# Ledger of designs, part 256: VH-VL binders against q8ixk2r445to577

Target 1, 133 residues: q8ixk2r445to577
Amino acid sequence: FFGMLQNKGLTDYCFDYNPPDENQIVGHQVILYLCHGMGQNQFFEYTSQKEIRYNTHQPEGCIAVEAGMDTLIMHLCEETAPENQKFILQEDGSLFHEQSKKCVQAARKESSDSFVPLLRDCTNSDHQKWFFK
Key: E = the ipSAE of ESMFold2; O = the ipSAE of OpenDDE; V2 = 0.75 times the mean of E and O plus 0.25 times the DockQ between their complexes.

## First folded at step 10 (VH-VL)

Design q96 (framework fv_recaticimab; at its last look DockQ between E and O 0.86; V2 from the best seeds 0.00; counts 0 for: pae E 3.1 > 2)
Fold by ESMFold2, look of step 10:
Structure q96 (fold): chain C 133 residues (1-133), chain A 120 residues (1-120), chain B 112 residues (1-112)
Amino acid sequence: as target 1 above (133 residues)
Amino acid sequence: QVQLVQSGAEVKKPGASVKVSCKASGYTFTGYWMHWVRQAPGQGLEWMGYISPNTGNTKYHQNFQDRVTMTRDTSISTAYMELSRLRSDDTAVYYCARVRYSGSYPFDYWGQGTTVTVSS
Amino acid sequence: DIVMSQSPSSLSASVGDRVTITCQSSQSVLYNYNNKNYLAWYQQKPGKSPKLLIYWASTRESGVPDRFSGSGSGTDFTLTISSLQPEDFATYYCQQYYSYRTFGQGTKLEIK
């Protein structure tokens, strides 16, 4: 799958990554932003290796969750995917992070009026449901 | 055996366009990014950009952004680079080059090069 | 762009000599999460395509003689040829692949 990764419950919001420096894509947080159809900052690919790839950069970025954290952070993809970069996109739309055994949920960023994807205990909430558009 | 075979030499006039082909064999074409690199006579290597054969997604170096188009035909495992509005300083050898694995590696296989001469 | 600067631009040496070529990047190409330097070295002979010698700063590509070695980390890198052979006279390029690709300007190694 590839395209805009949209949330079902937070209608019209998509994964978005817009690093301030094209040459420094590592370590910034993935956010949610209104889906705008341009595709460059919102173009992701789900791979057979269970990676969520940011295909706007070479080497490719892969979404990771660092140990003990709940935020989705951009890392570089590697030939053998690190465990913290593995997600299962299930048929019901849930996005499960294997290492932490938690699901990705659309959430309001603390101290902000913006939205971010965060790891939370898995539920049936539409805010934990994702699909490519 | 991985192999990248490029189209033959071209002679062009200023203002024209050139389209160089790069046919891949010996590996799964859609699984690897294809990059283009050029080398002017007596000069070093200059990275031009890349294309994903799987998705068609491209990135061009800013020096070529307004003049280069990279495409591919997955049915014949062939990548293309087209450079428009040619000028004499576009005279160079143009290479296609494959990333060994996912983008965490350098170029492991190169095409033989295509000489493009821009002459009035 | 991450700028790559090679030194020297050219050098003359004899068969059997030890030579070193240096490469400096304008920013670190060390990815601290896997502790690897995204730095490669290529050899190019006139009329031929470049050939990969070294990747991850110090790993030799398969089939490359062990007289070629790479070292360095972060921003400063060195290619060493421990005992020159006649077939080693060529132009050598470093390349970063941490963020897109950029090449050094090349080092021409000539027969003295």
Scores: ipSAE 0.420, ipTM 0.810, lowest interface PAE 3.1, mean pLDDT 90
Fold by OpenDDE, look of step 10:
Structure q96 (fold): chain C 133 residues (1-133), chain A 120 residues (1-120), chain B 112 residues (1-112)
Amino acid sequence: as target 1 above (133 residues)
Amino acid sequence: QVQLVQSGAEVKKPGASVKVSCKASGYTFTGYWMHWVRQAPGQGLEWMGYISPNTGNTKYHQNFQDRVTMTRDTSISTAYMELSRLRSDDTAVYYCARVRYSGSYPFDYWGQGTTVTVSS
Amino acid sequence: DIVMSQSPSSLSASVGDRVTITCQSSQSVLYNYNNKNYLAWYQQKPGKSPKLLIYWASTRESGVPDRFSGSGSGTDFTLTISSLQPEDFATYYCQQYYSYRTFGQGTKLEIK
């Protein structure tokens, strides 16, 4: 699966990554932004290694969750996906992070009008459902 | 056995376009990123850009951004690099090169190179 | 872009000599999460395509003789040939693959 990773509950919002320096793509937070077909900031791939790859860059970035965090941060992909980069996109649309045992939820960023994907306890909320478009 | 076989030598006039092909075999074409590198006579290696054979996504070096187009035909496991508005300093050997494994490795296999000569 | 500065541009040596080529990157190519240096070395002979020698700064590609070794970390790297053989006379390039791809200028190793 690849393309825009769109949220069901937060209508018209997709995974978005726009690093301030294209020569340093790691270490920044993945956000949510209105889905658009322009640019390379919203193209992701879900792989057989259970990675969510930022599939427009070489080397490719892979979304990771750092210890003690609930945000999605871009790391470099590796030959063998590390545990903190493994996600399960389930049939019901939920995106499950294996290591934390939590689900990715579209949420409003505190003190902001922006949105971000955050790890939360798994629920049946549409804000925790995602699909590729 | 992995092989990258490129098209033959080209002679072009300034202002023309050239399209070089790179046919891959011995592996799953869509599973590996393909890069293009050129080398002017007696000069070093210059990275031009890459394409994802699976998605078609491309990135070009800024020096070629407005003149190069990289494409692929998955049905025949072939990557293409087209360079337009050719200049004399585009005379070079052009290589396709495969990235090992995922996208975070060096080039493990190269095409044999395609000589492109631009002269009036 | 990450700029790769390779030195020397050329050198002459004899069979059996120890040879050292250096490469410096404008920024670190060390990935702190896996402690790997995204640095490779290639060998190119006249009329031939480049051949991968070393990756991750110090890992030899399969089939590469033990006399070839890579070292360094962060921004400074070295390729060493412990005892030159006749087939080692060629041009060598360093390459970073931490951010897109960039090559050093190359080092032509000639027979003295």
Scores: ipSAE 0.789, ipTM 0.928, lowest interface PAE 0.7, mean pLDDT 95
ESMFold2 (binder alone), look of step 10: mean pLDDT 92; pTM 0.940

Design q97 (framework fv_recaticimab; at its last look DockQ between E and O 0.84; V2 from the best seeds 0.00; counts 0 for: pae E 2.9 > 2)
Fold by ESMFold2, look of step 10:
Structure q97 (fold): chain C 133 residues (1-133), chain A 120 residues (1-120), chain B 112 residues (1-112)
Amino acid sequence: as target 1 above (133 residues)
Amino acid sequence: QVQLVQSGAEVKKPGASVKVSCKASGYTFTGYYMHWVRQAPGQGLEWMGYISPNTGYTKYHQNFQDRVTMTRDTSISTAYMELSRLRSDDTAVYYCARVRYSGGYPFDYWGQGTTVTVSS
Amino acid sequence: DIVMSQSPSSLSASVGDRVTITCQSSQSVLYNYNNKNYLAWYQQKPGKSPKLLIYWASTRESGVPDRFSGSGSGTDFTLTISSLQPEDFATYYCQQYYSYRTFGQGTKLEIK
């Protein structure tokens, strides 16, 4: 799967990554932004290694969750996917983070009107359902 | 064995376009990115950009952004680089080079190079 | 762009000499999470495409002789040839691949 990774519950919002410096993509938070279909910031791939890859950079970025955090942070992809970069996109659309045993949910960013994907206890909420388009 | 075989030398006039091909063999074409690098006579190496053969996504260096187009045909394992509105300082050897689709690697295989000469 | 600066631009040496070529990047190319430097060295002979020698700053590519070694971390890197052979006279390039690709301007190694 590749394309825009959209949320079912927060309609018209997609995974988005726009680092302040195009030469430093590591360590910034993935956000949710209105889906616009314009290439670079919203183009992701779900790989056979269960990675969510940001392929609009070389080397590729891979979404990770650092120990003790609930935010999705950009790391570099590696040949063998590190455990904290593995997500299971289930048939019902839930996006499960294996290491933490939590699901990715569309949420309002604290102290902000912005939206972000965060790890939360898994539920059947449409805000935890994702699909590629 | 991995091979990248490029099209033959080209002689062009200023204002024309050139399209260089790079045919891959000995590996899964869509499993690696294809980059293009050029080298003017007596000069160093200049990175131009890349294409993902799997998706067709391209990223170009700003110096070429408005004149270069990179494409591929996965059915024949071939990548292409087209440079338009040629000028004399585009005279160079143009290389294709691959990068593993797994992140964090340099160019492990290069094409033999295609000489493009631009003169009036 | 991450700018790569090589020194010297040219070097004249004899067979058997030890030579050192340096490369400096405008920002760190060390990825802290895997502790690898995304830095490569290439050799290029006239009329031929570049050949990968070293990647991750210090790892030799398969088939590269032991006399080639790389060292350094962060922003400062060195290629060393411990005992020059006749086939080593070429131009050498460093390259970062931490964010896209940029090359140093090259170091031409000539026979004295």
Scores: ipSAE 0.466, ipTM 0.823, lowest interface PAE 2.9, mean pLDDT 90
Fold by OpenDDE, look of step 10:
Structure q97 (fold): chain C 133 residues (1-133), chain A 120 residues (1-120), chain B 112 residues (1-112)
Amino acid sequence: as target 1 above (133 residues)
Amino acid sequence: QVQLVQSGAEVKKPGASVKVSCKASGYTFTGYYMHWVRQAPGQGLEWMGYISPNTGYTKYHQNFQDRVTMTRDTSISTAYMELSRLRSDDTAVYYCARVRYSGGYPFDYWGQGTTVTVSS
Amino acid sequence: DIVMSQSPSSLSASVGDRVTITCQSSQSVLYNYNNKNYLAWYQQKPGKSPKLLIYWASTRESGVPDRFSGSGSGTDFTLTISSLQPEDFATYYCQQYYSYRTFGQGTKLEIK
């Protein structure tokens, strides 16, 4: 699966990554933005290693969850995917983070009009359902 | 055994286009990225860009953004690099190169190179 | 782009000599999460494609003789040939692959 990773509940919003420095893609937070499909910001791939790969950079970025955090941060992909980079995109559309045992949910960023994907307890909310488009 | 076999030498006039092919064998073509690098006579190596054979996604160096097109035909495990509006300073040997595992590794296999000569 | 500055551009040496080539990157190519340096060294002989020698700054590619070694971290790297053999006279390139790909200018190693 690859392309835009769109949320079901938060209509027309997709995973978006736009690092301030093209030569330093590590360490910034993945956000949600209106799906536009332009550029490299919204192209992702779900791999057989259970990675969500930012495939528009070389080397690829892989979404990770750092210890004690609920945000999705970009790391570099590795030959063997580390545990904090493993996600399960389930048949029902839920995106499950294996290490934290939580689901990725589209949420409003505090004190902001912007949206971000956050780890939350798994529910049947459409805001926790994702699909590639 | 992994092999990258490129098309033969090309002679072009300024303003023309050239399309170089790179046929891969000995591995799963869609499982690796294909990069292109060129080398002018007596000069160093210059990275041009890459393609994901699986997705078709391409990224080009800004120096070639408006003139280069990288494509692939997965049915025959072949990558292509087309450079348009050729200039004399495009005269070079053009290489395709594979990245092992994922995009986080160096070039482990190279094509034999394709000499492109641009002259009036 | 990450700029790679390689030195020297050329050098002459004799068989049996110890040779050192240096490479500096405009920014660190060390990935802090795995402590790996995204730095490679290639060897190229006339009329031939480059050959991978070293990756991750210090790991030899399969089949590469022990006399080749890589060292360094962050922004400063070195390729060392402990005892030159006749087949080692060639041009050597460093390359970063921390962000896309860029090469050093190359070092031509010639027979003295």
Scores: ipSAE 0.899, ipTM 0.954, lowest interface PAE 0.5, mean pLDDT 96
ESMFold2 (binder alone), look of step 10: mean pLDDT 93; pTM 0.945

Design q98 (framework fv_recaticimab; at its last look DockQ between E and O 0.80; V2 from the best seeds 0.00; counts 0 for: pae E 4.4 > 2)
Fold by ESMFold2, look of step 10:
Structure q98 (fold): chain C 133 residues (1-133), chain A 120 residues (1-120), chain B 112 residues (1-112)
Amino acid sequence: as target 1 above (133 residues)
Amino acid sequence: QVQLVQSGAEVKKPGASVKVSCKASGYTFTGYYMHWVRQAPGQGLEWMGYISPNTGSTKYHQNFQDRVTMTRDTSISTAYMELSRLRSDDTAVYYCARVRYSGSYPFDYWGQGTTVTVSS
Amino acid sequence: DIVMSQSPSSLSASVGDRVTITCQSSQSVLYNYNNKNYLAWYQQKPGKSPKLLIYWASTRESGVPDRFSGSGSGTDFTLTISSLQPEDFATYYCQQYYSYRTFGQGTKLEIK
């Protein structure tokens, strides 16, 4: 799949990545922003290696969650996907992080009016349901 | 055997456009990104951008953003680069070059180059 | 853009000489998570396409002779030809691929 990765519960919000320096894309947090498709910030590819790939940059970024953390951050993609970069987009729309055994949920960033995807215990919440558009 | 075979030389006037083709063989076309690099006579190499043959997504260097279009036809394993509103300093050899899709590598195979001459 | 600066722009050398070409990037091209430098070297002969010699700063591409070696890390890199052969007279380019791709201006290696 390739396109905008949209949340069902937080209506019209999509994964968005806009690092402060396009020459340094590693280590910044993925956010949620109103879906618009402008500026290539909202285009991601879900690959056969179960990566969520930000391929409008070269080398490509892959979304990761570091051990013990709950935030989705950008790493560089590698030839074989590291375990912390593997997500399963399930039939019901849940986005499951294999290493942590947790699901990606749309959440309000603490002490902020902004929204981010975070790992949480898996539930049936529409805030844990995602689809490509 | 991996090959990237480009279309033949072109002579253009300022203001015209040129579309260069790059036909791939000997590998899975959608398994590699296709990049374009140009070289003016007696000068160095200048990266222009790339296309993913699998998804069709593109990224262009800012110097070409408003004039370049990269496309592909997966049914014939061919990538294209079109440069519009040509001017004399666009005279160069234009190369296609591939990069592995599953890793971050430099260019392992290059096309033979297409000479584009822009003269008044 | 990450700017790549090569030195020298040209040099003359004899068969058998040891040749050193340097390349400096305007910012680090070392990816700390895997400890790899995203830096490559290419050789280009007149009328021909560039040929990959070295990637990840020091890894030789398949079929490249042992006399070619790469070294350096972060922002400062070196290509060394330990004993120059007649077929080595060419132009050499460094390239970063940490963030998109930019090339050094080239170093023309001529016969003395």
Scores: ipSAE 0.306, ipTM 0.786, lowest interface PAE 4.4, mean pLDDT 90
Fold by OpenDDE, look of step 10:
Structure q98 (fold): chain C 133 residues (1-133), chain A 120 residues (1-120), chain B 112 residues (1-112)
Amino acid sequence: as target 1 above (133 residues)
Amino acid sequence: QVQLVQSGAEVKKPGASVKVSCKASGYTFTGYYMHWVRQAPGQGLEWMGYISPNTGSTKYHQNFQDRVTMTRDTSISTAYMELSRLRSDDTAVYYCARVRYSGSYPFDYWGQGTTVTVSS
Amino acid sequence: DIVMSQSPSSLSASVGDRVTITCQSSQSVLYNYNNKNYLAWYQQKPGKSPKLLIYWASTRESGVPDRFSGSGSGTDFTLTISSLQPEDFATYYCQQYYSYRTFGQGTKLEIK
């Protein structure tokens, strides 16, 4: 699966990554933004290694969850996907982070009108359902 | 055995376009990124961009952003690089190069190169 | 772009000599999460495609003789040929692959 990774509950919002420095894509947070299909900030791929890859950069970026965090941070993809970069995109649309045993949920950023994907306890909420478009 | 076989030499006029092909064999074409690098006569290597044969996703160096188009035909394991509005300084040998594994590695296999000559 | 600067641009040496080529990157190509340097060295002979020699700054590609070695970390790297052989006269390029790809300007190694 590849393309825009869109949330079901938060209508018209997609995974978005726009690092301030394209030569340093590591360490910044993945956010949610209106799906626009323009540019390269919203193109992702779900791979057989259970990675969510940011394909518009080489080497590819892979979404990771750092220890003790609930945010999605961009790392570099590796030959063997580290445990903190493994996700399961379930048939029901839920995006499950294997290491934390939590699901990715579209959420409002604190004290902001912006949105971000955050790890939360898994529920049946549409805000935890994702699909590629 | 991995092989990248490129199309033959091209001679073009300024303002024309050239499309170089790179046929891959000996591996799963869609599993590896394909990059393009050129080398002007007596000069160094210049990275042009890449394509994901699986997704078709591309990224071009800004120096070529408005003139280069990279495509692929997965049915024949072939990558293409088209450069338009050719100038004399586009005269170079153009290489396709495979990235080992995912995009985190250097170029392990190269095509034999395609000489493109741009002259009036 | 990450700029790669090689030194020297050219050098002459004799068979059996120890040769050292340096490469400097405008920013670190060390990935802190895996402690790998995204730096490669290539060899190119006239009329031929580049050949991968070293990757991860110090790992020899399969089939590359032991006389070739890479070292360095962060922004400063070195390619060393411990005892130059006749077939080693060529042009060498460093390349970063930490962010897209950029090459050094090359070092032409000629026979003295």
Scores: ipSAE 0.884, ipTM 0.949, lowest interface PAE 0.5, mean pLDDT 96
ESMFold2 (binder alone), look of step 10: mean pLDDT 93; pTM 0.942

Design q99 (framework fv_recaticimab; at its last fold request DockQ between E and O 0.93; V2 from the best seeds 0.00; counts 0 for: pae E 2.2 > 2)
Fold by ESMFold2, fold request of step 11:
Structure q99 (fold): chain C 133 residues (1-133), chain A 120 residues (1-120), chain B 112 residues (1-112)
Amino acid sequence: as target 1 above (133 residues)
Amino acid sequence: QVQLVQSGAEVKKPGASVKVSCKASGYTFTDYYMHWVRQAPGQGLEWMGYISPNTGNTKYHQNFQDRVTMTRDTSISTAYMELSRLRSDDTAVYYCARVRYSGGYPFDYWGQGTTVTVSS
Amino acid sequence: DIVMSQSPSSLSASVGDRVTITCQSSQSVLYNYNNKNYLAWYQQKPGKSPKLLIYWASTRESGVPDRFSGSGSGTDFTLTISSLQPEDFATYYCQQYYSYRTFGQGTKLEIK
């Protein structure tokens, strides 16, 4: 799958990646932003290696969650996907992080009116449901 | 057995466009990104941009962003680079070069090059 | 852009000589998570396409003779040819591929 990765519960919000320096994409947090498709900040690919790829950079960025953390951070993709970069997009729309066994949820960022994807215990909430469009 | 075969030499006038093709064989086309690199006479190598094999998504170097279009046709394993509004300093050899789709690699195979000459 | 600076721009040498070519990037090309430097070296002979020699700074591409070696990390890299052969006279380019692709300006290695 390729496109804007949208949240069902937080309507019209998409995964967005906008690092302050395009030459240093590693280590910044993925956010949620109103879906617009302008520029290339909101285009992601879900691969057969269970990666969520940011292909607007070469080498590709892959979303990861570091051990003990709940934030989605940009890493570089590797030939064999590291365990912390593996997500399963399930038929019910949930986005399951294999290593942590948690699901990606749309959440409000503390002290802010902005939103981010975070790992949480898996539920049936529409805030944990995602689709490409 | 990997081959990247490019279209033949082109002679163009300033202001025209050129479209170079790069036909791939000997590997699964969608497993590799296609990049374009040019080399002016007596000069070094200049990266122009790339196209993603599965999505068609592109990224161009800022020097070419308003003049270059990169496309692909997976049914015939062919990538294309079109450069518009040609200038005399666009005279160069244009190469396609592949990069493995997963894991970020350097260019392992290059096309033979296509000479584009822009003269009045 | 990550700027790549090669030195020297040209070099004259004889068969059998040991040659070093250096390359410096304007920022680190080391990816700390896999400990790899995203740095490659290419050889180009007149009228021909570039040929990959070295990737990840020090890994020799298949079929490349043992006399070619790469070293360095972060921002400073070296290509060494331990004993020049007649077929080694060419232009050599370094390239970073940590953030897009940027080439050094090239080092022309000529026969003395």
Scores: ipSAE 0.538, ipTM 0.848, lowest interface PAE 2.2, mean pLDDT 91
Fold by OpenDDE, fold request of step 11:
Structure q99 (fold): chain C 133 residues (1-133), chain A 120 residues (1-120), chain B 112 residues (1-112)
Amino acid sequence: as target 1 above (133 residues)
Amino acid sequence: QVQLVQSGAEVKKPGASVKVSCKASGYTFTDYYMHWVRQAPGQGLEWMGYISPNTGNTKYHQNFQDRVTMTRDTSISTAYMELSRLRSDDTAVYYCARVRYSGGYPFDYWGQGTTVTVSS
Amino acid sequence: DIVMSQSPSSLSASVGDRVTITCQSSQSVLYNYNNKNYLAWYQQKPGKSPKLLIYWASTRESGVPDRFSGSGSGTDFTLTISSLQPEDFATYYCQQYYSYRTFGQGTKLEIK
């Protein structure tokens, strides 16, 4: 699967990555932004290694969860996907992070009008359901 | 054996377009990126951009953003690079080069190069 | 772009000589999570395509002779040919692949 990764509950919002430095894509947070399909900031791929890959950069970026964190941070993809980069996109649309055993939820950023994907306890909320478009 | 075979030499007038092909064999075409690099006579190597044969997604260097188009035909494992509005300083050898998916890798295999000459 | 500064632009040497080429990147090409340097070295002979010699700064590509070695980390890298052979006279390029691709300007190794 590839393209825009859109949330079901937070209508018309997609995974978005736009680092401030094009030559340093590591370490910044993935956010949610209105799905526009323009440019390459919203192009992601779900791979057979269970990665969520950002293919608009070389080398590819892969979404990771760092220890003790609930945010999605961009790392570089590796030949063998690290455990903290493995996600399961389930049939019901839930996006499950294997290492933390939590689900990715569309949420409002604290004290902000912006939105971000965060790790939360798994529920049946549409805000935890995702699909490629 | 991995091979990248490019199309033959081209001679073009300024303002014209050129389309170079790169046919891959000996590996799964969609498991690798295809990059393009050019080299002007007596000069160094200049990266132009890449395409993901699997998705068709492309990224071009800003110096070529408005003039280059990279495409692929997966049915025949062939990548294409088209450069438009040619000028004299586009005279160069153009290479396709393979890069592995996932992990970030260098160019392990190159095409033989295609000479493009732009002159009045 | 990450700028690669290669030195020297040219040098003359004799068969059997120890040759050193340096490359400096405008920013670090070290990925701290795996401690790999996204740096490669290529050899190019006249009328031929570049050939990969070293990747990850110090790993030799398959089939590359032991006399070729790469070292360095972060922003400073070196290619060393321990004992120059006749077939080694060529142009060498460093390349970073930490962010897209950029090359050094090249080092032409000529016979003294």
Scores: ipSAE 0.918, ipTM 0.957, lowest interface PAE 0.5, mean pLDDT 96
ESMFold2, look of step 10: ipSAE 0.439; ipTM 0.820
ESMFold2 (binder alone), look of step 10: mean pLDDT 93; pTM 0.945
OpenDDE, look of step 10: ipSAE 0.908; ipTM 0.956
ESMFold2, fold request of step 11: ipSAE 0.518, 0.466; ipTM 0.837, 0.825
ESMFold2 (binder alone), fold request of step 11: mean pLDDT 93, 93, 93; pTM 0.942, 0.945, 0.940
OpenDDE, fold request of step 11: ipSAE 0.902, 0.917; ipTM 0.950, 0.958

